# Ledger of designs, part 5: miniprotein binders against q58433

Target 1, 377 residues: q58433
Amino acid sequence: MLFMKYEGEIAIGPVHPTMLEPHRLRLFIEDEIIKEAELVIGVNYRGIELIMEGLPPEKISILSEKICGICSHIHVWCNVTVTERGCDIEVPERAEYIRAIVEELERLHSHMLLFGHAFEVLGFETMAFRAFMIREPIMQILGEITGGRAQYSCPIIGGIRPRCNIKESKIPALLERLEKFEENLKKLLERTVNDPMIMSRIKDVGVLDKKTAKKLHALGPTARGSGIHSDMRKMGQVPVYDNFEFEEIVFDDGDVFSRLAVRFYECFESVKIIRQGLKDLPNLDKRIYNPNYELKEFKPIDVYNEAQRGQVYYSYGLDENGRVRQVKIRTPTATNLACMEAILPGHHVSDAELIIASCDPCFTCTDRMIVVKENKI

## First folded at step 12 (miniprotein)

Design pe11
Fold by ESMFold2, last read:
Structure pe11 (fold): chain B 377 residues (1-377), chain A 93 residues (1-93)
Amino acid sequence: as target 1 above (377 residues)
Amino acid sequence: SKITIEVTIELDGRTYPFRWKVDSPLLLRYFLEELVEFLKEYGVEEVEIRVTAKSPEEAKRIAEIIKRILKEAGFTDIEVRVEGDEVEVRAEK
């Protein structure tokens, strides 16, 4: 009998003119079983950090917005927060509420995009379509609030962009649209968990046990699907979230189902947060920015927030001329891909794309399997 | 050696295509039944389904399956054409 060995490569991450390279997972395959997986780090934030060095903090926001097309808001929010905390700049409560509302809308549309992609990978095209249709109203709401569906960040140092203020007269319609989203999400969840064809592909597949998740420092829903509490919104890192009643979602089994279930239930929690925020806005002071601040020198400080993929970390200081120094930016994608690298061996190659997708890496290109070496036995 | 299913629907003024390649009767029935439930859920009143079967005999069998499940779903104007190994179905409520 002739047994064949193959190597494949899946490109994951942003590909754009700034010389960033996607992450790659090299798969060493024998008789359709993955024998080894090797993560080749492509995205290197050192290049972006170097470009940001010496710029005014407002310029950092513009660059941060372009790091990821589906998570631009969280990056801008982290950036302005570094400067605001370092310079002791008071941010109006209304601005912080709207920052959180927009971030939770970003979480909703991003989770729905992942569900659609996961269903596409599995070949369940009508389920993928359902996910994308449920997502579209959220994108419309974001466009209405921020003026942009793809680049929808609203924070500026000391507040939010005036365009992003949510008029009281619009709140009843927004609440109704969220209610319809929630109803449709419940249907999608029910259809998923009651379908044995879907469940057979995601339950008990791609298990990341708690020990391995801790050892490799899994973040976000990847960690929370393996029983690890990790949500920066519940850990005092993002104070505005103290005003909202919501729960950290954790599942214990660590399979693809668990990682998706975390995201499904997080969508319900995001709806709760947005609803509460919208209902509170009429009772808040109307200020949306603080024009009365001065930039000052400060040593690097750390800011953490919770993106849809997990923890985002920004750190920098300002020099005496108001220029950014010692920039460090960390996102969860590389760490979570290392978790997938660790668990892929032993799986059939047909599960590879699903397992990788379940940690929600950034997909700016189509994934490709590349055969780079063949050895005959 | 796989059956190809192409579907075109119109929803909210936009045209949406779907494609499946299946190699078992279980998967074929699963996707066709899922399609019908999808059409009902989104209120689709007009659909075109094109199937390229593995043989003329299978095309005829598939055409009967599609006709039956669309009737059960409430479509009343169902036009079916079978030519060789190809099936074309147009249905309206």
Scores: ipSAE 0.261, ipTM 0.725, lowest interface PAE 4.2, mean pLDDT 83
Fold by OpenDDE base, fold request of step 26:
Structure pe11 (fold): chain B 377 residues (1-377), chain A 93 residues (1-93)
Amino acid sequence: as target 1 above (377 residues)
Amino acid sequence: SKITIEVTIELDGRTYPFRWKVDSPLLLRYFLEELVEFLKEYGVEEVEIRVTAKSPEEAKRIAEIIKRILKEAGFTDIEVRVEGDEVEVRAEK
């Protein structure tokens, strides 16, 4: 048996490659077993924070939208929320409802994208196709509501853009499409859990135990897959969610299956939230924007929200000239990747991409594993 | 040596490729059965399958399996070509 030592690298971009260098995961492999993993964190949000420094808050929103192609809405929403809280700007209830609806749609399409990618990594391309086909109607709904497929530009300071107002006449059609999505999602789940070949590849693989997850400060679905409560929507950080009945999905086993299952079941909760939001919309005040606000100086304020990947954090202040100061942005990607780095050793190299995928790094910038060095021993 | 399966389907005027690499006849059968279920589910009327086998004898066996499976899926016009270790199948409803 020719013992092969080789080094593999997986580039993982949390942000658009033009703004941030991707993270790199180096794998040291011996006899097809990962011996060591090393996460090299690329240029962090510091570059973007520096670009945002000294800009008007309206311009920062435009920049935040471009940070990530999959989670653009949550970045914009967090961003405007800082200014709104700092300046005591009242946001109409209808606008907050629509922000939540768009966020849960963003969550849905992102989770479906992850499932599609996970199936591709597993080699189940027909299942991947099913996941992508189920995702497409969500993308269409987002397009109909926001006018854009990738950049929604829904939140603005004081509310939402007029084009993002969901008219009552469209609600029945949206509800029908959500029902069809939910049915298809159920079918996909049933197919997945009843396939022993799929299940054998994800069960008891890439176990992040609760102790390690806590130690490394895992966030969002990655933490919840290891039995840790981690959802800013349930922790009172996003008040609009108090209007909705939904569950925080938690699994205890900490394996790839658990991390995927958290997201799968969370999709049903997202559908519930959207359905409730759409049903309530006709009874809310018609205002979608507060035009009567003044920007005032404030010290940096912490704002949290729950992206599809976990906790997002925005903080900045506004100076006397209406310029943003001390910008800080944090996303869960680096933290959750560090959890995968910790658990990769001892696994077969063929599971590496799946284990990494299970923490849902930003796939818009994630490359497949490349062999960098090969030493035949 | 892995068996490579390449499938091309047409759906709603778009062409979609699928690729599998399998190391066993069992896995090959599994993916072919899944493919048939998929084709039925989405109402695919045209499919092209290319398989690179490990041997000419295996290629012939694979060709027979594919032909049978596609027939069960409701395809009526099935063209099968075996050249060495390569199998090409085109089927229409």
Scores: ipSAE 0.445, ipTM 0.814, lowest interface PAE 1.1, mean pLDDT 88
Fold by ESMFold2, fold request of step 26:
Structure pe11 (fold): chain B 377 residues (1-377), chain A 93 residues (1-93)
Amino acid sequence: as target 1 above (377 residues)
Amino acid sequence: SKITIEVTIELDGRTYPFRWKVDSPLLLRYFLEELVEFLKEYGVEEVEIRVTAKSPEEAKRIAEIIKRILKEAGFTDIEVRVEGDEVEVRAEK
């Protein structure tokens, strides 16, 4: 009995000036079944932290925005928060509300992008089109609020960029556009769950059981699809979210469907948060920036927030010259890759792209196989 | 051994292509029916469909199916060409 084996690699991770080689996932395939998946860690994955050492904290925001094109806002928000807490800088409540509103818009567009990609890899191109069309108004709103569709982060140390202040006169139109988005999202969800062809590809596929998810320290929708409560917004880590009524979304089955369902229902929760935030803005003080802060020396402090992929962690201090020291940045990328390594064995190769997409390791990176070769055991 | 379906629509002044590769008549019917629902939902007034079938006989059968579903979607100006394994359909409301 002679078996044919193949090896393939998928590059995972954003392209950075200091990254020579991104993370990779090797697939070992026999008779079209994945037998083993192996995570290959890139050799220079700490380069961004090194570039940030010794810079003023304002420059960290610029670099943070470049880490990920679909999650740039959360990175900038984490960065300014480190300095704000370390220097005891009071941030106006209105600024915190707008930071959260923009972050939830970031969550919406990112989840919609993932749905479009998942439908594309499954070959449901009309569903992918629907997802992208539903996403476009969110991108337009981001551009209107922040001035940029590609770089739309709004935080600055002590507040938000003045352009990002949401005028009261704009709120009724924004609420109407959100209502339309919510209607279209409901239709997309209904089309998905009521379509046996779609459901057959995502239900009971790519299961990550709760025990394995805990062992691998799964985060974000990957964890919440496997029954693990992990949302930093509900765990007291981001104080502004205490002002909004919303629910942590958790599913138990750990399949592709569950991870997608977490994201679908999180979109509805994001709409609720944005709506509440927009309705509250007229009642808040009008300040969006604290002009009277001083930078001071502080020892490293930890800041956590919840990106669409899961927990983001920033830590650094300032030295006596106001320069950033001991930078640590953590994203869910490593745990997403570890989870895929555990999930993929036993699946047909045709499910590989879907399983990878459902763990959302980073779609702004190259996601192509660079080597597939025949090996005999 | 797969049927290739290429669809081009015009929506809001932009052209959008869709492509499917299917291995069964049932799967083909599923995607064509989904296409009809899509064309109705977005109010598409102009569509072009190109199919490469497995045989000339299958191409003729597929052409009739496409003509029927486009009529169900409200298209009235339907032009169908079948040559060998290939089907080309252009439809306007």
Scores: ipSAE 0.365, ipTM 0.784, lowest interface PAE 3.4, mean pLDDT 83
Fold by OpenDDE base, fold request of step 26:
Structure pe11 (fold): chain B 377 residues (1-377), chain A 93 residues (1-93)
Amino acid sequence: as target 1 above (377 residues)
Amino acid sequence: SKITIEVTIELDGRTYPFRWKVDSPLLLRYFLEELVEFLKEYGVEEVEIRVTAKSPEEAKRIAEIIKRILKEAGFTDIEVRVEGDEVEVRAEK
């Protein structure tokens, strides 16, 4: 039994070189079938935690924004939330609404990027183009609200930056742009689900069964694609979301289709959240920042939020000098790596990239894929 | 051997390349039909298509299919060149 250790760099990276750092993937292949998989993420979270140790909370927020090029907002939001809870800092309702709106826009553009990449991997380049074109209006909206397309710098301790305040006069145009986005997304979904060639490549492929997903503690859309409820927004961890009517999207089959479908349908829920948030904004107090706070000592506090990839976790305390202590950071990609490694065995090597893409690893946090070719001696 | 299809379009002053590799005439037809829908959807006025076929006879058949499909897409000026197993098509509206 000739174990061909396939050492090939599968560039599982977005075609856009600037945003998607390649994952390191090792595949052990026999007769074109994957026998074992090893995935390595390039981000050293422990190193980042150590750099953050003993810094002021404002400085760790700046560092957290640089951890992920696709989900920078959620990292900053989690960081400021730890300090806000630990110091009993009231955050104005308008600020929390805008934080949620920006997060759901971040979710939308990230999911559209994944769809584009999945279609490229499948060889449906015209569908990939459609997904990227649908994504662009969301990137424009994010740029208009935050002043940036990747690093938004929206949350600060006690609220949001003044530049991130959504003016009432802009709301009608934003709602129109979201409507057009939703129409185009619906067309893309309809094309995908009604195409037998696409469906044959993603249905019943790369199955993560519910039992295995539970055992490995799958998170976010990876868990939800296997019939597991996993959304911190619905679990009371992010109180601002209690103001919005939306559904947690769950599929049971655990295949590539189910993981993609969770994200497709979740985009419509994100649009619903943004639309509700924008409609409520004119009726809220105009305050976007609480200047009346003091930092105080507190023991480490756990903060959870739901990124596009699933649960994000931040924890730290403040000492008597206002320095962060015992920093812990956990991302959904790190947790879901074990799921990707569990799915890949038994599949043809040609499906590896698609299976990994369907779990949406954080590509900005990943080192180069090293495929290890063991030459048969 | 796979049939390789390379498509270049101009849209809003930018050039976009597309590439397909297909193993069957059925898949070739499928991607060409999708291409037509795409070209119509985005209002593409200029397209270049290069195909590497498995044989000169297949290249001729592919050239005729492409020509027909581009006509159905509303292209009026269609230049087709077949050289061995390679097909080059340029079309404008």
Scores: ipSAE 0.414, ipTM 0.797, lowest interface PAE 1.2, mean pLDDT 86

Design pe11
Fold by OpenDDE base, last read:
Structure pe11 (fold): chain B 377 residues (1-377), chain A 93 residues (1-93)
Amino acid sequence: as target 1 above (377 residues)
Amino acid sequence: SKITIEVTIELDGRTYPFRWKVDSPLLLRYFLEELVEFLKEYGVEEVEIRVTAKSPEEAKRIAEIIKRILKEAGFTDIEVRVEGDEVEVRAEK
């Protein structure tokens, strides 16, 4: 019996350095079969929570944006929502629509990164390439709306930044790009599901059963891949989504395929949301920011939203001096990785990377950051 | 040694650089084919491709492959430069 200990680092996405703890994967392997797994996620929000403590809410929004390079928008949106709810700040409907549109674009590009990475892990480099190429138009749309590819800085307390206002004249071009994206995504889907070699590597592999997923409190697409409803947008936690018709994508099999498929089909729902949002925008009030608010003291309020990886949670209070107190941040990554840790035993060691990847533990997009040079016309 | 591929595309007034490393000329061809499909689908009319090959002989072969694929893709103006193991291609429609 050859006992091998594999110690590896899990590539976790660009996390603020204050949150970086040792990420370690330990696999105890016997005859190429994983017997035990230990996934230590060195993402601790405590460091950033402590930095946020006693700061004005406007400053903590800037810090929230730096937490994650892939999901910066959702962090900022959740953050400002705490203050907005705590202070009874009316947010213009147009601002909430744009926040949702930007979030769904963030979801789209993040899922495309995951697909690209999953194909790389599988050795399907051409399909990985295709996924990354399909992603670029989404990054362009994000750049046009927000002025940046990674740090959008779209939400502010009481609305959105003026630069993030989607002009009506831009809507036709955005819709055209979304259409092209959707068509290309359909082609990628067709190629994937019709490839027996791909399907054999992801079906019936890394099964997270519904009972285990519930027990371990799986979140987002990881939970939905195991037949669990887990979408804060559908649970009434994010009211702006009540304006949109879309489906919560759920699969029952709990395998790698199901976790990937949830995200793949969710991309089409994200496109639907964006189309509806863009269609409605011209008819909404033109306000994008409420300047007429006062910060008030409030006790910590719980705010939930749905990131590309699942439920994000923000909570803090505001003291009499307008300073943030008792900051708490939670992301789905730790919980979902614990699910992967639980299911790794019994699998072949060669499947470990894909199983872990299938929960989308925020892979570093930094190595693939495309520096867009704007040609000054 | 891997073949390094650097692709720069212009899409709606923005320049996008891509970088890949592939182990074989065959894999390079597949990447180029996928790139060309992308270029067609998104209406990209200009592309720059830089390749670092494993040898000067491979560079020449790669250059011919790129030229052929781009021509088949409907690019009409194709400039190819081969210097040692490096290939530079610019193509316009």
Scores: ipSAE 0.014, ipTM 0.304, lowest interface PAE 8.3, mean pLDDT 83
Fold by ESMFold2, fold request of step 26:
Structure pe11 (fold): chain B 377 residues (1-377), chain A 93 residues (1-93)
Amino acid sequence: as target 1 above (377 residues)
Amino acid sequence: SKITIEVTIELDGRTYPFRWKVDSPLLLRYFLEELVEFLKEYGVEEVEIRVTAKSPEEAKRIAEIIKRILKEAGFTDIEVRVEGDEVEVRAEK
């Protein structure tokens, strides 16, 4: 008779209060080798979608900001965009530029956080420290622009908050700080790729082949690490990005290295976008907000944007009374975790946390990996 | 058993700990060399290193290695204490 013995839990990151129930992965281990993995669905957008149902769109912004503490800007941006497009509200070009600049800063700090955690998982604590130190100036810039380091509250229906307007006099200093960040990022990348001890842990590990990635609908850097072009910014879903020259970063090998390399190299693309945006701001009209808009009834529309982890999807309509209806919200974490679930069997348990981390699951959405060993009696 | 290494640095008025467990001479060398590069890069002026070795003989050997690498990193005020399997090193520039 076969009895499974619970061995313990492995934290995938900080455990924080959230409006969402976290995802969990259960690992079934025999002789230190993963035999099966099971995704236990914890994230349930049904609850927040139900809370949002029937509210005015202004109140939806408050709730959307709280969905994810690390990526709150992209959620608020998606939300205001649904109403703006549904009501044909003109958003000033300057506001769209600043929304993109803040999102690319969010992408930078989120990727640096992932690098730090990946290095911690691997036991390269000085590399983790480097990643966190490189990240801190980006957090400071975000705080200066938006007033918050984690919950930014930058987009509002019709524009951005006046506080988030980037003063022309501040741009030269911001550009210098960005240049320093880029220099430090280059050093971190060089140290990583030139270190055989690091590379041996990430190259050819946790391979997600293109066929499996397509079948399971991988998104974002998880998909782009497996040879799939999947970037809402390049697919016409976020028009402001048409103003910036940048490249979609794609790798073919589908290993942990590839998923991290996509993120490393796209940080340089984010720097390019921010630099271009900051240099263009003085030439743009000074309006940051359209105060003269009218909410109107509209049938549900789909809005897509590219978060650090991949596609974010928001959909809702507005009824005749200006109330939000038929809310649907999707993020890439559950789908990308399903990809990791599929590839974990056959790996040594010591690689499990790294493989899972390499799809950058939302830390507030994913808090535990449960190791289960078979006990044969 | 594994050698445990705990490093504490002071940087910009804040304390940062690093911890390693190693079971091979290659890993020991790797982390100590990485530490030297790190201390130089960030201009660390004060560091504390605590090691639990596998034996008293190994503790003495590791203590000498740590003293040498701290000298390479520019530390001149180095206190080394070895008691059994335990090494405690405190260094200031």
Scores: ipSAE 0.352, ipTM 0.777, lowest interface PAE 3.6, mean pLDDT 84
Fold by ESMFold2, last read:
Structure pe11 (fold): chain B 377 residues (1-377), chain A 93 residues (1-93)
Amino acid sequence: as target 1 above (377 residues)
Amino acid sequence: SKITIEVTIELDGRTYPFRWKVDSPLLLRYFLEELVEFLKEYGVEEVEIRVTAKSPEEAKRIAEIIKRILKEAGFTDIEVRVEGDEVEVRAEK
């Protein structure tokens, strides 16, 4: 019997002509129902790792910062941490606090960006606008602290850049701006969960059950939306977070709603962390940098942190000349897209983009559903 | 067939477009009421709305609805043009 198939392609992730290609998710569609999905890995982390081989550790930070425009801080933080731990370099507590504060600001703006994209995919344009307006003050705060809204160089080996030191006199205003963000986020959440038109598109849609999430090694909010505890900040992997009271957010239903709800409630936890960090800063020692360190040879060590999309892993060593060797970098996007690949069959094509977006991949400005060929079999 | 609603607002010196396609009176009501709430929430003072309806009779009905909801949102300078299936509304506070 002949089946007519349609093939669509969604480009996902950063695009760079010489280094990185977006991931692609190919959909094979019959009678508006997705029959098969195929993930084509586009980002060549092996190529990036090779380019980094033999460079000084500070060059790794520069390259890492360019990989992801909305998560550049976590990459720089992971990189400096590998060298700091490998060379036994003491980092002032104040610097670690500010690294965490900036990372939680990065988590806030990234989650708000995803909410805006999800609403756009669903056609709720005014809700998308609300999400982007709520996000803008966070971008302003990041720019004020780091000197840039998208590209961060806050961590340096042994501390933070002097510009990134948060002046005590600025803390009251920062706390007030966070309170306003929190108020607006509560309104956005309420509008979302109380709107039957929105809820009908996200509840019980794109279910990733716990068994499948475990089998495919889901990470971050994708895993936590399916009942899996997975937050590196709660697992002792990032010691500075031991100073903050916050909760790991977990939902059990595994639907699009659950993956978004994890992120909504994580934003409130990020506000709690930032508030605690800002209030503690005046009582910390004022040092933000350790100038008295030596780079030494070390064999590869592993560093884990929790990006807004999930676990980020960096590993490398230094050779006798202070050059980086055996680089390994892993991010959660490819594994989380594999989870979406596995659950897409059986869904109506109209839900495809939403389901894919719910694991928070980075979309290009030109991504959309494309039916690329009709096949006879 | 679908009704197309195109909205342009100015806010803080910037122009923002929104577009909806709807196939039922229920969805039309939903998006127009959401639009009114949005215009009030952000204090929008200037808006332009263009609708492509399914018929001239529907265009007239939609124009009346839009004029009413803009008045409820506080707009006082409302110009409405209906030509065939097309509605164009410009409003200022």
Scores: ipSAE 0.340, ipTM 0.769, lowest interface PAE 3.7, mean pLDDT 84
Fold by ESMFold2, last read:
Structure pe11 (fold): chain B 377 residues (1-377), chain A 93 residues (1-93)
Amino acid sequence: as target 1 above (377 residues)
Amino acid sequence: SKITIEVTIELDGRTYPFRWKVDSPLLLRYFLEELVEFLKEYGVEEVEIRVTAKSPEEAKRIAEIIKRILKEAGFTDIEVRVEGDEVEVRAEK
């Protein structure tokens, strides 16, 4: 009997025009079973950290925005927060609320994009279409609030961009559009969990147990799908979230279903946060920017926030000339891919793309680059 | 061999293609029933379906299933062509 050995590569992560290559996950397959998985690190923030060194903080925001096309807001928010905390800059409460509202909209559209991709990988193209159609109104809302769909980040040092202020007169319509989104999301969830054909493909597949998840430092929904209670929004790292009632969603089984279920159910929590934020805005002071701040020298400080994929970490200081020093940036994609690398051996090759997708690596940022090489033996 | 199902719909002035390759009667029935629910949910007015069946006998059975399914979805102008293993269906509401 002859066995064909397949070697495939999946290009994951943003392609940076200057120095970075996407992550690759190489699969070594015999008799349709994955024997070995090898993560080849392509995205390396050391290069972009070096480019940022010595720049004014405002320039860091521009570079941070370009790290990931679907999570640009959280990166800009982390950046401005480093400077704000390091320089003791007061940020108006209204600005913090709008930052959170936009971030939860970013979480919604990102999760919907993942659901669509997961359905595409499974071959359920009509379900993928449903997910993308449900996502579109969120993209429209982001464009209306921020002035752009591609560069929709709203934070600036000391506040938000003036165009990102949400007019009180717009709030009733936004709430109605969110209610419609919530209805459609509920229908999508019900179709998914009540469909044995879908569930058979995601339940008990790609199990990342809690012990392994902890050992490999899983983050975000990947960690929360394996029973790890960890969310920077609930751990006091992002103070504005203390104003909102929401729950950390955690599942214990660590399978593809669990990682997707965390995301499905936390979308409802994001709607709750956005709704509460929008309803509170009319009662907040009208200031959206602190014009009186002063940049000061400070030693590196750590800032954490919760992106859709998990913890994002930014650290830097400012020198006496207002230039950033000792830049460090960490995102969850590489560590979560390492978790997928660890669990892939033993699975049928047909499950590989789904298992990898379930940790939500930045596939849209990679332009869905999937490289498969056939090696005959 | 597998049954290939290609669907083209028109929605809001845009064309959307869907493709399935199925190797069991269970999957065939599943995707055809899902298609009906999808067409109804989004109010699709025009659809084109092409199927490559495993045999001429299966093609005839699939053509009748598709015709029934499209009628359930509210299509009344249904044209069906079956040649050998191939089925081509065009439908409008």
Scores: ipSAE 0.304, ipTM 0.754, lowest interface PAE 4.1, mean pLDDT 83

